# Ledger of designs, part 347: VH-VL binders against q0aze0

Target 1, 268 residues: q0aze0
Amino acid sequence: MKIILVNNRFKENTEKKAQEIAGQLSALNVEVIIDNGLDEPYAGTVDFIMVLGGDGTMLRAARRYGQRAIPVLGVNMGTVGFLSNIEINELAEYLPLILREEYSLEARMMLEVAVFQQQSLLTRVFCLNELLLRSNSPRMLSFALEISGQKLEPYRGDGLIVSTTTGSTAYSLSAGGPIADPQLDAFIVTPVASHIINKRPLVVSPEREISLHLLEEREAIIGIDGQIKMDFGAENRVLIKRAPHPLLMVNLKAKPFFTSIDRSLQRQ

## First folded at step 14 (VH-VL)

Design CC23 (framework fv_inotuzumab)
Fold by ESMFold2-Fast, scan of step 14:
Structure CC23 (fold): chain C 268 residues (1-268), chain A 123 residues (1-123), chain B 112 residues (1-112)
Amino acid sequence: as target 1 above (268 residues)
Amino acid sequence: EVQLVQSGAEVKKPGASVKVSCKASGYTFDDYAIHWVRQAPGQGLEWIGGINTYTGDTYYRRKFQGRVTMTADTSTSTVYMELSSLRSEDTAVYYCARDESYYDYLSGYFDYWGQGTLVTVSS
Amino acid sequence: DVQVTQSPSSLSASVGDRVTITCRSSQSLVYSEGNTYLSWYLHKPGKAPQLLIYDVSTRFSGVPDRFSGSGSGTDFTLTISSLQPEDFATYYCLQATHFPLTFGQGTKVEIK
């Protein structure tokens, strides 16, 4: 059995804990690869991925490994998050279940984001939460949105978010989007500070293709899960569709999504 | 308008502690970590540490571990840096600066800075 | 600690000159998916530092286009294409790929 441990670049405690867990797993004849983000993604076959950190660390693991159909477990190292399933102090209790594959899997849709310059593909990335198109200057953007070839009236404002249902509680929520049950598959399209009255968030089928491009030359950026940024100009176009494979999240214990989000919103 | 406003200058004796505040306004407090950077007279910029305002995680440079404490008060959008066991070498201008965060992810660049707080340690 | 070294430590220039400052790290700053956490700051006495460039080459909002950043791995460059009077200052690079975060020692750009 081969397991990847994914940890955070800034937390020294996560590296120490990864080493401790690796030692425990090695004693059980499990091969461990540590992914601290500095090396290329491990290219070989692996059986399981364990993420040591918060939701941001899970998002990085999902972009690197989510398309490989490998079970991914979020292990919380401190503040509770939406994407972790167990606490680090519970790992010893659940480790036998992990090794015997006695857990359920929850599929979470991912986005495939393809960025073009005219007809040429510049890059293709996958993400679990969202793509954010935003202005990189005080000037608002003018941009076109197409859904499955249907051209909508032009948008004017600070940007647009195209989110998964998992991402409904991230940037989309802050911009006024709906909270979505992560068990559902859908794209959520949320305008950012639109100057056009009646531009509302849209919930669309995950089988649709979404295309974005600028109508005027502006300084703009595409953001992926808040962690990857790419310059976006009038010569660029982005195509967003459902990724070929969902992220397979390990469920070892019940996590009450609705009570968790309700509690979080009361604090805002 | 994004602003980070720091508390006023402090004069302390060796061995004392100082607590500097950094009050944030004009943005969502939990979306940005706050770091502390100092500059001693005639020296360059030195990173001290930071706090993730959403997770509460703190990050301290080893040389300050055990005598620096960073805390955040979400209700007042204020971050505090307390430095104890002060030495003359701690005389510096102390800056707070914000770092865009996404949960436990930090962007690692400081887009807006406080005006600075001069801390003088002398007998 | 990852060491960050700037070159030169100081330079003298005239308004209109092209100025190039380099920043070298003792280890690669490339992180997951090509992310490289290298930023540049301008600092004047009595004022707070100001962000110029982040993620190697992205200009911060409101920063004039005469400022540009480039580089990869361990070698990075800040270029000012045509120096203006307000550009006489000390410049710092910051690496944030490796803990602890480390600044370069600074490059002072002085009037000729």
Scores: ipSAE 0.789, ipTM 0.898, lowest interface PAE 1.0, mean pLDDT 91

Design CC24 (framework fv_inotuzumab)
Fold by ESMFold2-Fast, scan of step 14:
Structure CC24 (fold): chain C 268 residues (1-268), chain A 123 residues (1-123), chain B 112 residues (1-112)
Amino acid sequence: as target 1 above (268 residues)
Amino acid sequence: EVQLVQSGAEVKKPGASVKVSCKASGYTFTEYAIHWVRQAPGQGLEWIGGINTYTGDTYYRRKFQGRVTMTADTSTSTVYMELSSLRSEDTAVYYCARDESYYDYLSGYFDYWGQGTLVTVSS
Amino acid sequence: DVQVTQSPSSLSASVGDRVTITCRSSQSLVYSEGNTYLSWYLHKPGKAPQLLIYDVSTRFSGVPDRFSGSGSGTDFTLTISSLQPEDFATYYCLQATHFPLTFGQGTKVEIK
């Protein structure tokens, strides 16, 4: 059995805990690979992925491994999170269930993001929460949005978010998008500070293809799950569609989404 | 308008503690971590540590571990850095600076900085 | 700790000059998906530092286009294409790929 432990680069305690857990698993004849983000994703056969950290660390694991149909368990190391299932102090209790593969899986839709320069594919990335197009200067953007070949009226503003339902509580929420049941498959398209009065968030079928390009040369950035940033100019186009495979999240204990988000919103 | 406003200059004796504040305004407080950086007279910039204002996670350079404590008060959008057991080598201008965060992810660059707080440690 | 070394430690220049400052790290700063956490700052005595460039080559909002960043792996460069009077300052690079975060020792750009 091979397990990948994914940890956070800024937390020394997470690195030490990853080494501790690796030792415990090794004693149970489990091969452990530690992914601290410095190397390429492990390319070999893997049976399970354990993420030691918060939602940001889970999002990195989803980008690296989410398309491989490998169970991914979020283990929270402390405070807030929607993507973690158990706390670190509960791991010893659940470890026998993990090793016997006695857990359920929850499928979460992912985005496939392809960035082009002219006609050439520049990069292809996957993400669990969203793509954000934003201005990187004081000047607002002018850009075109196309949904499955349908060209919408131009947008003027600070940007646009294309989100999964899992991402509905991230940047999309901050920009005025709806809270969506993560069990639904849908794209949520949320404008950021639009100067066009009637540009509303859209909820569209996950079978739709969404494309974006700038109508004027501006300094703009494409952001992926808040972690990957790429320059985006008028010569670039981005195509967004549903990724081929959902992320398979491990469910060891009940975590009621609506109660959790309601509690979180009352505290903000 | 994004602003980070720090508390005023402090003069302390060796062995004392100092607590410097950094009050944020003009943005959503919990979307940015706050780091602390100091500059001793005639020296370069030195990173001390930071706090994720959303998660509460703290990150301290090892040489300050056990002497530094960073806290965040969301109700007042203020971050505090307390440095104890002060030595003459701690005389420096202390800056707070914000780092865009995404949950427990930190972007790792400091886009806006406080004006600085001079802490003088002398007997 | 990852060490960050700037070259030169100081230089003298005139308005209109092209200025190049280098930053070398003791380990690669490349992280997941090719992300490289290196940023550049301008600092003047009595003022707070100011961000110029982040993620190696991305210019911060409002920063004049005479400032540019480049590099990869362990070797990075800040270029000022035509030095202006307000650019006489000390410049610092910062690596944030490896914990703890480390600054270079600084490069002082002085009037010739």
Scores: ipSAE 0.759, ipTM 0.891, lowest interface PAE 1.1, mean pLDDT 91

Design CC25 (framework fv_inotuzumab)
Fold by ESMFold2-Fast, scan of step 14:
Structure CC25 (fold): chain C 268 residues (1-268), chain A 123 residues (1-123), chain B 112 residues (1-112)
Amino acid sequence: as target 1 above (268 residues)
Amino acid sequence: EVQLVQSGAEVKKPGASVKVSCKASGYTFTNYAIHWVRQAPGQGLEWIGGINTYTGDTYYRRKFQGRVTMTADTSTSTVYMELSSLRSEDTAVYYCARDESYYDYLSGYFDYWGQGTLVTVSS
Amino acid sequence: DVQVTQSPSSLSASVGDRVTITCRSSQSLVYSEGNTYLSWYLHKPGKAPQLLIYDVSTRFSGVPDRFSGSGSGTDFTLTISSLQPEDFATYYCLQATHFPLTFGQGTKVEIK
């Protein structure tokens, strides 16, 4: 059995825990690969992925490995997040179930993001939460939004978010988008500081294709899950659609989404 | 308008502790980590550590571990840095600075800074 | 710890000059997916540092076009195409790929 341990490069404590866990797993004849993000994703066959950290570390794991149909378990290292399932002090209890493949899987839709320069593909990335198009200057953007070939009236504002339901509690929420049940598959399209007050968030079928391009040259950035940033100009176009495979999240114990988000909102 | 406003200058004796505050306004407090950076007289900038205001996670340079404590009060949008067992070489201007965060992810650059707090250790 | 070295430590220049400052790291700053966490700051006595460039080459909002960043791996450069009076300051690079975060020692740009 081969397991990838994904840890947060920034925290010394997560490196120590990854090494301790790797030693424990090796003693059980499990081969361990540690991924702290400094190297390219491990290209070999892998049976399981264990993410040691918070939601941001899980998002990185989803981008790197989410399209491979490998079970991914979020292990919280201190502060409970939305994408972790168990606490680090519970890992010893659940290891036998992991090794026997005695767990359920929850499928989470991912986005496929393709960025073009004219007709040429520049990059293709996957993400779990969202794509953010935003201005990188005090000037607002003027851009075109198309949904499955249907051209909407031009947008003017600071940007736009195209989110999964998993991402509904991230940037989309901050921009006024709805909270969505993560078991629902949908795109959420949320304007950022639109000049037109009546521009509303849209909830659309995950089978839709969404296209964005600038109508005038502006300084703009495309952001992927808040972690990857790319320059975006008038010569660029982005196409967003459902990724071929969902992220397979390991469920070892029940996590009450609605009560968790309700408590979080009351504390803000 | 984004602002980070720090507490005023402090004079401390060797062995004492100092607690500097950094009050944030004009943005969503939990969307940014706050780091602390100091500059001793005639020296360059030195990173001390930071706190993720969303997760509560703290990151300390090993040199300061055991002496530094960073805390965040979300109700007042204020971050505190307490440095104990002060030595004369801790005399410096201390800055807070914000780092865009996304859960436990940190962007790794400091876009807005506090005005600085002079801490003098000798009297 | 990753060492970050700036060169030169100081330089003298006149208004209108092209100024280049180099930052070298002891290890590659490239993170997975091509991200490189290298930023540049301007610092003047009695004032807080201010961000100029982040992610190697992206200008921060409001920063004049004369400032540009470039580089990859371990070698990075900040360029000021035409020095202005307000640009006489100390410049710092910061690496945030590796923990702990480390600043270069600084480059002081002085009036010739």
Scores: ipSAE 0.711, ipTM 0.876, lowest interface PAE 1.6, mean pLDDT 90

Design CC26 (framework fv_inotuzumab)
Fold by ESMFold2-Fast, scan of step 14:
Structure CC26 (fold): chain C 268 residues (1-268), chain A 123 residues (1-123), chain B 112 residues (1-112)
Amino acid sequence: as target 1 above (268 residues)
Amino acid sequence: EVQLVQSGAEVKKPGASVKVSCKASGYTFTGYAIHWVRQAPGQGLEWIGGINTYTGDTYYRRKFQGRVTMTADTSTSTVYMELSSLRSEDTAVYYCARDESYYDYLSGYFDYWGQGTLVTVSS
Amino acid sequence: DVQVTQSPSSLSASVGDRVTITCRSSQSLVYSEGNTYLSWYLHKPGKAPQLLIYDVSTRFSGVPDRFSGSGSGTDFTLTISSLQPEDFATYYCLQATHFPLTFGQGTKVEIK
């Protein structure tokens, strides 16, 4: 059995826990790979991925490994988050179930994002939460949105978010988008500070293809899960569609989504 | 509109502690980590550490480990840096600076800075 | 710890001059996802530092287009295409790929 431990490069306690857990797993004849993000993603066969950290660390794991159909378990290190299933102090209790493969899986849709310059593909990335198009200057953007070849009236404002249902509680929520059940497959398209009064968040079939391009030369960026940033100009186009594979999230104990989000919104 | 406002200058004796505050306004406090950077007379900028205001995670340069503590109070949108066991070489201007965060991810650049707090350590 | 070295330590220039400052890291600053966490700051005595460039080449909002950044891996450059009076300052690069975060020593741009 081979397990990848994914941890945060800046949190010393997470590195210590990763090494401790790796030692425990090695004693049980499990091969362990530690991924702190500095090296290339592990290319070999992997049976399980354990994420030690917060939601941001889980999002990195999803981008690197989510398309490989490998079970991914979020282990909370005491940080607030929605993507972890168990707490670090519960790991010893659940480890036998992990090793016997006695757990359920929840599929979470992902986005495939392709960025073009003229006719050429510049990059293709996957993400679990969202793509954000935003202005990188005080000037608002003018941009075009197409959904499966259907051209909408131009957008004017600070940007646009194309989100999964998992991402509905991230940037999309902050921009006025709906809270979506993460078990549903849908794109949520949320405008950011639109100057056009009737631009509303859209809930769109995950079978649709969404494209974006600027109508005027502006300083803009494309953000992927808040972590990857790319310059975006009038010569660029982005195409967004459902990723080929969902992220397979491990459920070892019930974590009630709606009561968790309700509690979070009461505190905010 | 984005502002980071730091507490005023401090004069301390060797062995004392100093606690500098950095009050944020004009943005969502928990969307940004706050880092601390100092400049001693005649020296360059030196990163001390930072705190993720959403997660509470702290990051300290090893040479300050055990002497520095960073805390965040979300109710007042204020970050504190406390430096203990002060030495004359701790005399410096201390800056807070914000770093866009996304949960436990940090963007790694400092877009807005506080005005600086001079800490003088003398006998 | 990753060391960051700037060159030159100081230079003298006139308004209108093209100025280049280099920053070299002891290790690659490329993160596994292709991100490179290298930023540039302008600092004047009595004032707080100001962000100029982040992610190697992205100009911060409001920063004049005479400032540009370039580079990859371990070697990075800040260029000021036509120096203005307000540009006489000390410039710093910062790497944030590796913990701990480290600044270069600074490059002072002085009036000739």
Scores: ipSAE 0.702, ipTM 0.871, lowest interface PAE 1.6, mean pLDDT 90

Design CC27 (framework fv_inotuzumab)
Fold by ESMFold2-Fast, scan of step 14:
Structure CC27 (fold): chain C 268 residues (1-268), chain A 123 residues (1-123), chain B 112 residues (1-112)
Amino acid sequence: as target 1 above (268 residues)
Amino acid sequence: EVQLVQSGAEVKKPGASVKVSCKASGYTFTDYGIHWVRQAPGQGLEWIGGINTYTGDTYYRRKFQGRVTMTADTSTSTVYMELSSLRSEDTAVYYCARDESYYDYLSGYFDYWGQGTLVTVSS
Amino acid sequence: DVQVTQSPSSLSASVGDRVTITCRSSQSLVYSEGNTYLSWYLHKPGKAPQLLIYDVSTRFSGVPDRFSGSGSGTDFTLTISSLQPEDFATYYCLQATHFPLTFGQGTKVEIK
């Protein structure tokens, strides 16, 4: 058995805990690879991915490994979030179930983002929460949105978010988007500070293809899960589709999504 | 308008503690982390540490570990840095600065800064 | 700790001059998923530092286009294409790829 431990390189006790867990697993003849984000993703075959950290660390694991159909378990290290399943102090209790592969899996849709310069593909990335198009200057953007070949009236404002249902509680929520059941597959398209009074969030089929491009030369950036940023100019176009594979999240105990989000909203 | 407003200058004796505040306004407090950077007289900028305002997770440079404590109060949108066992070498202007956090991920650049707080440690 | 060294430590220049400041790190600052975490700041006595450039080459909102950043790996450059009176200041680079975050020692740009 081979397990990747994904940890946050900046969190004080996460590196120490990853080494402790690696030692325990090695004693059980489990091969462990530690991924702190600095090196390229591990290219070999692995059986399980354990994420030691919060939602941001899980998002990195999803981008690196989510398309490989490998079970991914979020282990919370005291960080508040929605993507972990168990707490670190529960790991010893659940480890025998992990090693015997006695758990259920929940599929979470991901985005495939392809960025072009004219007709040339510059990059293709995957993400779990969202793509954010935003202005990088005091000037608002003017941009075109096309959904499955249907050209909408131009947008004017600070930007646009294209989110998965998992991402509905991230940037999309802050921009006025709906809270979505993460078990549903859908794109949520949420304007950011639109100057057009009736531009509303859209909920669209995950079979749709979404494209974006600027109508005027502006300084803009596209952001992927808040962690990867790319310059975006009038010569660029982005295509967004449902990724070929969902992220397979390990479920060792029931998680009350709706009560958790309700509690979170009451504290804001 | 994004603003970070820090508490006023402090004069302390060696061995004392100082607690500096940084009050944020003009944005959603928990969407950004706050870091602390100091500049001693005649020296450059030195990163001390930071706090994730959503989770409360802290990141401290090793040389300050055990002497520095950072806390965030979401009800007042205020971050505090407390530095104990003060030495003359701790005399510096202390700045708070905003880092675009995404959950437990650090973006690693500081877009807006507080005005600075002069802490003088002398006998 | 990753060491960050700026060169020169100081320089004298006139209004209208092209100024270049170099920042070198002891280790690669490339993060495997894209952006290199290298930013540049302007600092004047009695004022807070101000962000100029982040992610190597992206200008912060409101920063004049005479400021540009370039570089990769371990070698980075801040360029001011035509120095203005308000640009006489100390400049700092910051690396955030490796923990702990480390600043360069600073480059003071003085009037000739």
Scores: ipSAE 0.570, ipTM 0.820, lowest interface PAE 2.7, mean pLDDT 89

Design CC28 (framework fv_inotuzumab)
Fold by ESMFold2-Fast, scan of step 14:
Structure CC28 (fold): chain C 268 residues (1-268), chain A 123 residues (1-123), chain B 112 residues (1-112)
Amino acid sequence: as target 1 above (268 residues)
Amino acid sequence: EVQLVQSGAEVKKPGASVKVSCKASGYTFTDYSIHWVRQAPGQGLEWIGGINTYTGDTYYRRKFQGRVTMTADTSTSTVYMELSSLRSEDTAVYYCARDESYYDYLSGYFDYWGQGTLVTVSS
Amino acid sequence: DVQVTQSPSSLSASVGDRVTITCRSSQSLVYSEGNTYLSWYLHKPGKAPQLLIYDVSTRFSGVPDRFSGSGSGTDFTLTISSLQPEDFATYYCLQATHFPLTFGQGTKVEIK
């Protein structure tokens, strides 16, 4: 059995804890690989991925390994997040269940983002939450949105978010998008500070393809899950579609999404 | 308009503690971590640490561990840095600066800075 | 700690000159997915530092196009294509790939 431990070195004590857990798993004849983000993703076959950290660390694990159809467990190291299932102090209790494969899996859709320079593919990335197109200057953007070949009227504003349902509580929420049940498969398309009053968030089929390009030269950035940033100019185009595989999230313990989000919203 | 406004200059004796504030305005407070950077006379910039305003996680350079404490008050959009057991070599201008965060992820650059607070430690 | 060394420590230049400042790290600053957490700052006495470039080569909002960043791995460069009077200052690079975050020692650009 081979397990990848994904951790974030900037989180206090996370690297030390990853080494401790690796030692415990090794004593149980489990092969362990530690991924702190500095090296390339492990290329070999693995049976399980354990994420030690918060939601940001889980998003990185999803980008690196989400398309491999491997079970991924979020283990929270402190602050309770939306993407973790158990707390670190519960890990010893659940390890036997993990090793016996006694858990359920929840599929979460992911985005495939392809960025083009004119007709040439520059990059292709996968993400769990969203793509954000935003202005990188005080000037608003003018841009075109196309959904499955349908060209919408031009947008003017600070940007646009294309989100999964998992991402509905991230940037999309801040921009006025709906809270979506993460068990639904859908794209949520949310304008950021639109100057056109009738531009509303859209909820569209995950089978649709979404295309974006600038209509005038502006300083703009594409953000992926808040962690990857790319310059975006009038010569660029981005194509967004459903990724080939969902992220397979391990469920060892019931997690009440709606009561968790309701509590979070009441705290501001 | 994004602003970070720091408290005024302080003069302290060796062994005392100093607490500097950094009040944020013009943006969503919890979308950015706040870091502290100092510059001693004739020296370069030195990173002290930071606080994730959303998660409450703190990150301290080992040299300051045990002497520095960073706290955030969401109700007033203010971050505090307290440095104890002050020494003459702690004399410096202390800056707060914001770093875009996304949950426990930090972007790793400081786009807006406070005006600086001079802390003088002398007998 | 990852050490960051700037070169030169100081230089003298005239308005209109092309200025190049180098930043070298003791370890690679490349993070997974190709992100490299290196930024450049301008600092003048009595003022707060100002962000110029982040993620190696992305110019911060409002920063003039005479400023550009380049590099990869361990070697990074800030270039000012045509120095202006307001550009006489000390420049710092910052690495944020490795904990703790570390600044270079600074490069002072003085009038000739």
Scores: ipSAE 0.676, ipTM 0.860, lowest interface PAE 1.7, mean pLDDT 90

Design CC29 (framework fv_inotuzumab)
Fold by ESMFold2-Fast, scan of step 14:
Formats: structure tokens, sequence, C-alpha cells
Structure CC29 (fold): chain C 268 residues (1-268), chain A 123 residues (1-123), chain B 112 residues (1-112)
């Protein structure tokens, strides 16, 4: 059995804990690969992925490994997140269940993002939460949105978010998007500070293809899960569709999404 | 408009503690970590650590571990940095700065900074 | 800790000059997802530092076109194509790929 431990590069505690857990797993004849984000994703065969950290660390794991159909377990280090399932102090209790594959899996859809320059593909990336198009200057963007070949009236504003249902509680929520049940598969399209008052958030089928391009040359950025940023100009086009595989999240104990989000919103 | 406003200058004796505040406005407080950076007289910038304003999780440079404590008050959009067991070499201007965070992931650059707080530690 | 060294430590220049400052890290700053966490700051006495460039080469909003960043791996450069009076300052690079975050020692750009 081979397990990848994914940890946060900014926290010494997660690296020490990863080494400790790797030692425990090695004693049980489990091979461990530690991924702190600095090296290329491990290319070999892997049976299980354990994420040590918060939701941001899980998003990185999803981008690197989410398309491989490998079970991914979120292990929270101190504060309850939306994407973790168990706490670090519970790991020893649940480890026998993990090794015997006694858990359920829930599928979370992912986005496939393809960025073009002219007709040439520049990059293809996957993400769990969202793509954000935003202005990188005080100047408003003017851009075109197409949904499955249907051209909408031009947008004017600070940007646009195309989100999964998992991402509905991230940037999309801050921009006025709806809270979506993560068990649903859908794209949520949320405008950012639109100057056109009739531009509402849209909830569309995950089978739709969404495209974006600028109508005027502006300084703009494409952001992926808040962690990867790339320049976006009038010569660029982005295509967004459902990724081929969902992220397979391990469920070892019940996590009450609606009560969790309700408490979080009360606190914020 | 984004602003980070720090508390005023402090003069302390060796062995004392100092607590500096950084009040944020003009943005969603919990979308950004707040880091602390200092500059001692005649020296360069030195990173101390940071705090995730949503979770309260902290991370400190080893040199300051055990002497520094960072806290965040979401109701007032204020971050505090307390440095204890002060030494003369802690005399510096202390800055807070924001770093866009996406849960526990950081953008890794400081786009807006506080005005600085001079902390003087007498011999 | 990853060490960051700037060169030169100081230089003297005239308005209109092209100024080049380098930043070298003891380890690669390339993150596996193609990101390189290197940023540049301008600092004047009595004022807070100001962000100029982030992610190696992206200018921060409102920063004049005369400032540009380049580099990869361990070697990075900040260029000011035509120095202006307000550009006499100390410049710092910051690496954020490795914990702890580390600044270069600074480069002071002084009037000739």
Amino acid sequence: as target 1 above (268 residues)
Amino acid sequence: EVQLVQSGAEVKKPGASVKVSCKASGYTFTDYDIHWVRQAPGQGLEWIGGINTYTGDTYYRRKFQGRVTMTADTSTSTVYMELSSLRSEDTAVYYCARDESYYDYLSGYFDYWGQGTLVTVSS
Amino acid sequence: DVQVTQSPSSLSASVGDRVTITCRSSQSLVYSEGNTYLSWYLHKPGKAPQLLIYDVSTRFSGVPDRFSGSGSGTDFTLTISSLQPEDFATYYCLQATHFPLTFGQGTKVEIK
C-alpha cells in the first residue's frame, strides 16, 4: 500500500506531523510519499491520499491528484474546515479503517480550465472550487460570456466567477452567489461588481461549456482556487467544462454541511 | 479604500512585553492573513510571522517562537502582536501587512502595509 | 532558512539611468505548480514599504511601467528603465516559496 501525505509548506507543525505519521505508517508496512508542493506531483501508483491541513491544502491536493480516481482524506490540524473529514487527534482511531478500506466515498465535481492565446492552447488545469476572472487595475473590465454557444450580452464590471457547488461557499459566496448543496453537480456563474444591474448569478448544467474573453485590452488576471494566477489579455480565451473525473473524498464520519455553513455564516 | 492602521510608538524596559495593534478596513478582514515584519535601526526587513484571520491559526519564525503571540479579533477587524521578554535588539519599527489567503493557502506577497510602530527597548 | 542575497547592497545613479538590482536565493523558488513566490518592494525612510512586483514579473496595480521584474529558479532581477526622482529608495526582494519567509538585505539606490 502506498499513501501520499500532502502538507502545507507554511507550517512547520504540518511537516513534523507528516514525518510522525509517515513513521507510524511505515511501521505498518505502508509506503509513504510526502508532498509539500515543492516537487512535481508523484507520478507512480498510489492507493490513498491523506491531506494534513485545511481547505487550501485540500484544494492543492485536488488539483494535483483529483483526476486519478484515488481516495482523498482531509485531516484537520486545528480548525474545522469544509473539506476535512476527521481531526488529527482522531487519526490513530481511524487508521485501521483506512487500511482495511472501510469507508465511503463522496464524489465532488471539478472544473477543467483551458486557456488559449489566439488558437493555441497555453495551459490546461483542473480545480475544485472556482475560476475567477478579475481586473488587476482600478479600471472596469468589458468581457464576453458564452454558455454552450449562446452569447450573452456583454458584461461590464470587476470580473466573473465560475464555480463548482463545492466552491459555492468560497469566492462565489462573497460576490453574492447562492449556497449550493455540494452533492449537486452544477456550475455557478457569479458576476463581480457588475455595472449592469440585470446580471444575476446563474446556476447551469455541468454539461455546459463556458467561454470567456475580453472585449477591450485591460490588465486582468485569471485565478484558480485562489492559489494559481495568470495574466489574461484580449488575445486570450478561456474554456471551462466539467473535468473528466470527480474528486473522491473519503467519508469516515458524518459531516453536517448545512449546520456547519450556518454556524460559519453566523460567525462571519 | 484598503487601510491598515497601527497603534502608536512604545518605549519599554528590557524584560517587558509590548502589544501592537493593526486595524484593517476597506476589505473583507477574513480573506487576508496579516503578517508582521520589523526593521531594526540600520538593518533590513525581517519577517516575524503571520496569522490567518479566519481560523486564528498562527505561524512564527523559529527565532520568535515562545516570545511572540498573534491574535485576531474579527468583530473589530484588528490583529495584535505581543512580543515578550524584550531585549535591546528588539528595538525596531514593526509593520503589519496583508497577504491574500484562501483558507490555509497564501498568495505570498504583501500588497498593503500599516504605517509602522516604533518600539524602543532601553538598555 | 533559505537565504536571499541582493546585489549590489548600494548603488548611486542619476535621473534617467537604467537601474538593475539582482536577487539570488540559496534554493530554487519554483513551486511545483509553476508558481514562483518572489516579490519586490520599495521602502523610503519614515514610510511603509510598497509592493512593486509580485510573482516574479507581475506589476502591482498603479506601479509605473518603468518597473519590471524577471528571472527564474534562483536568480531574479528588478529593472527600472529610466530612474525618476521618487525612485531613490531602498529595494527589497521577498521569497515566500520556503518557510520561513525571507527578505533580501536590501539595495539602496542613492543620488549620484
Scores: ipSAE 0.568, ipTM 0.819, lowest interface PAE 2.5, mean pLDDT 89

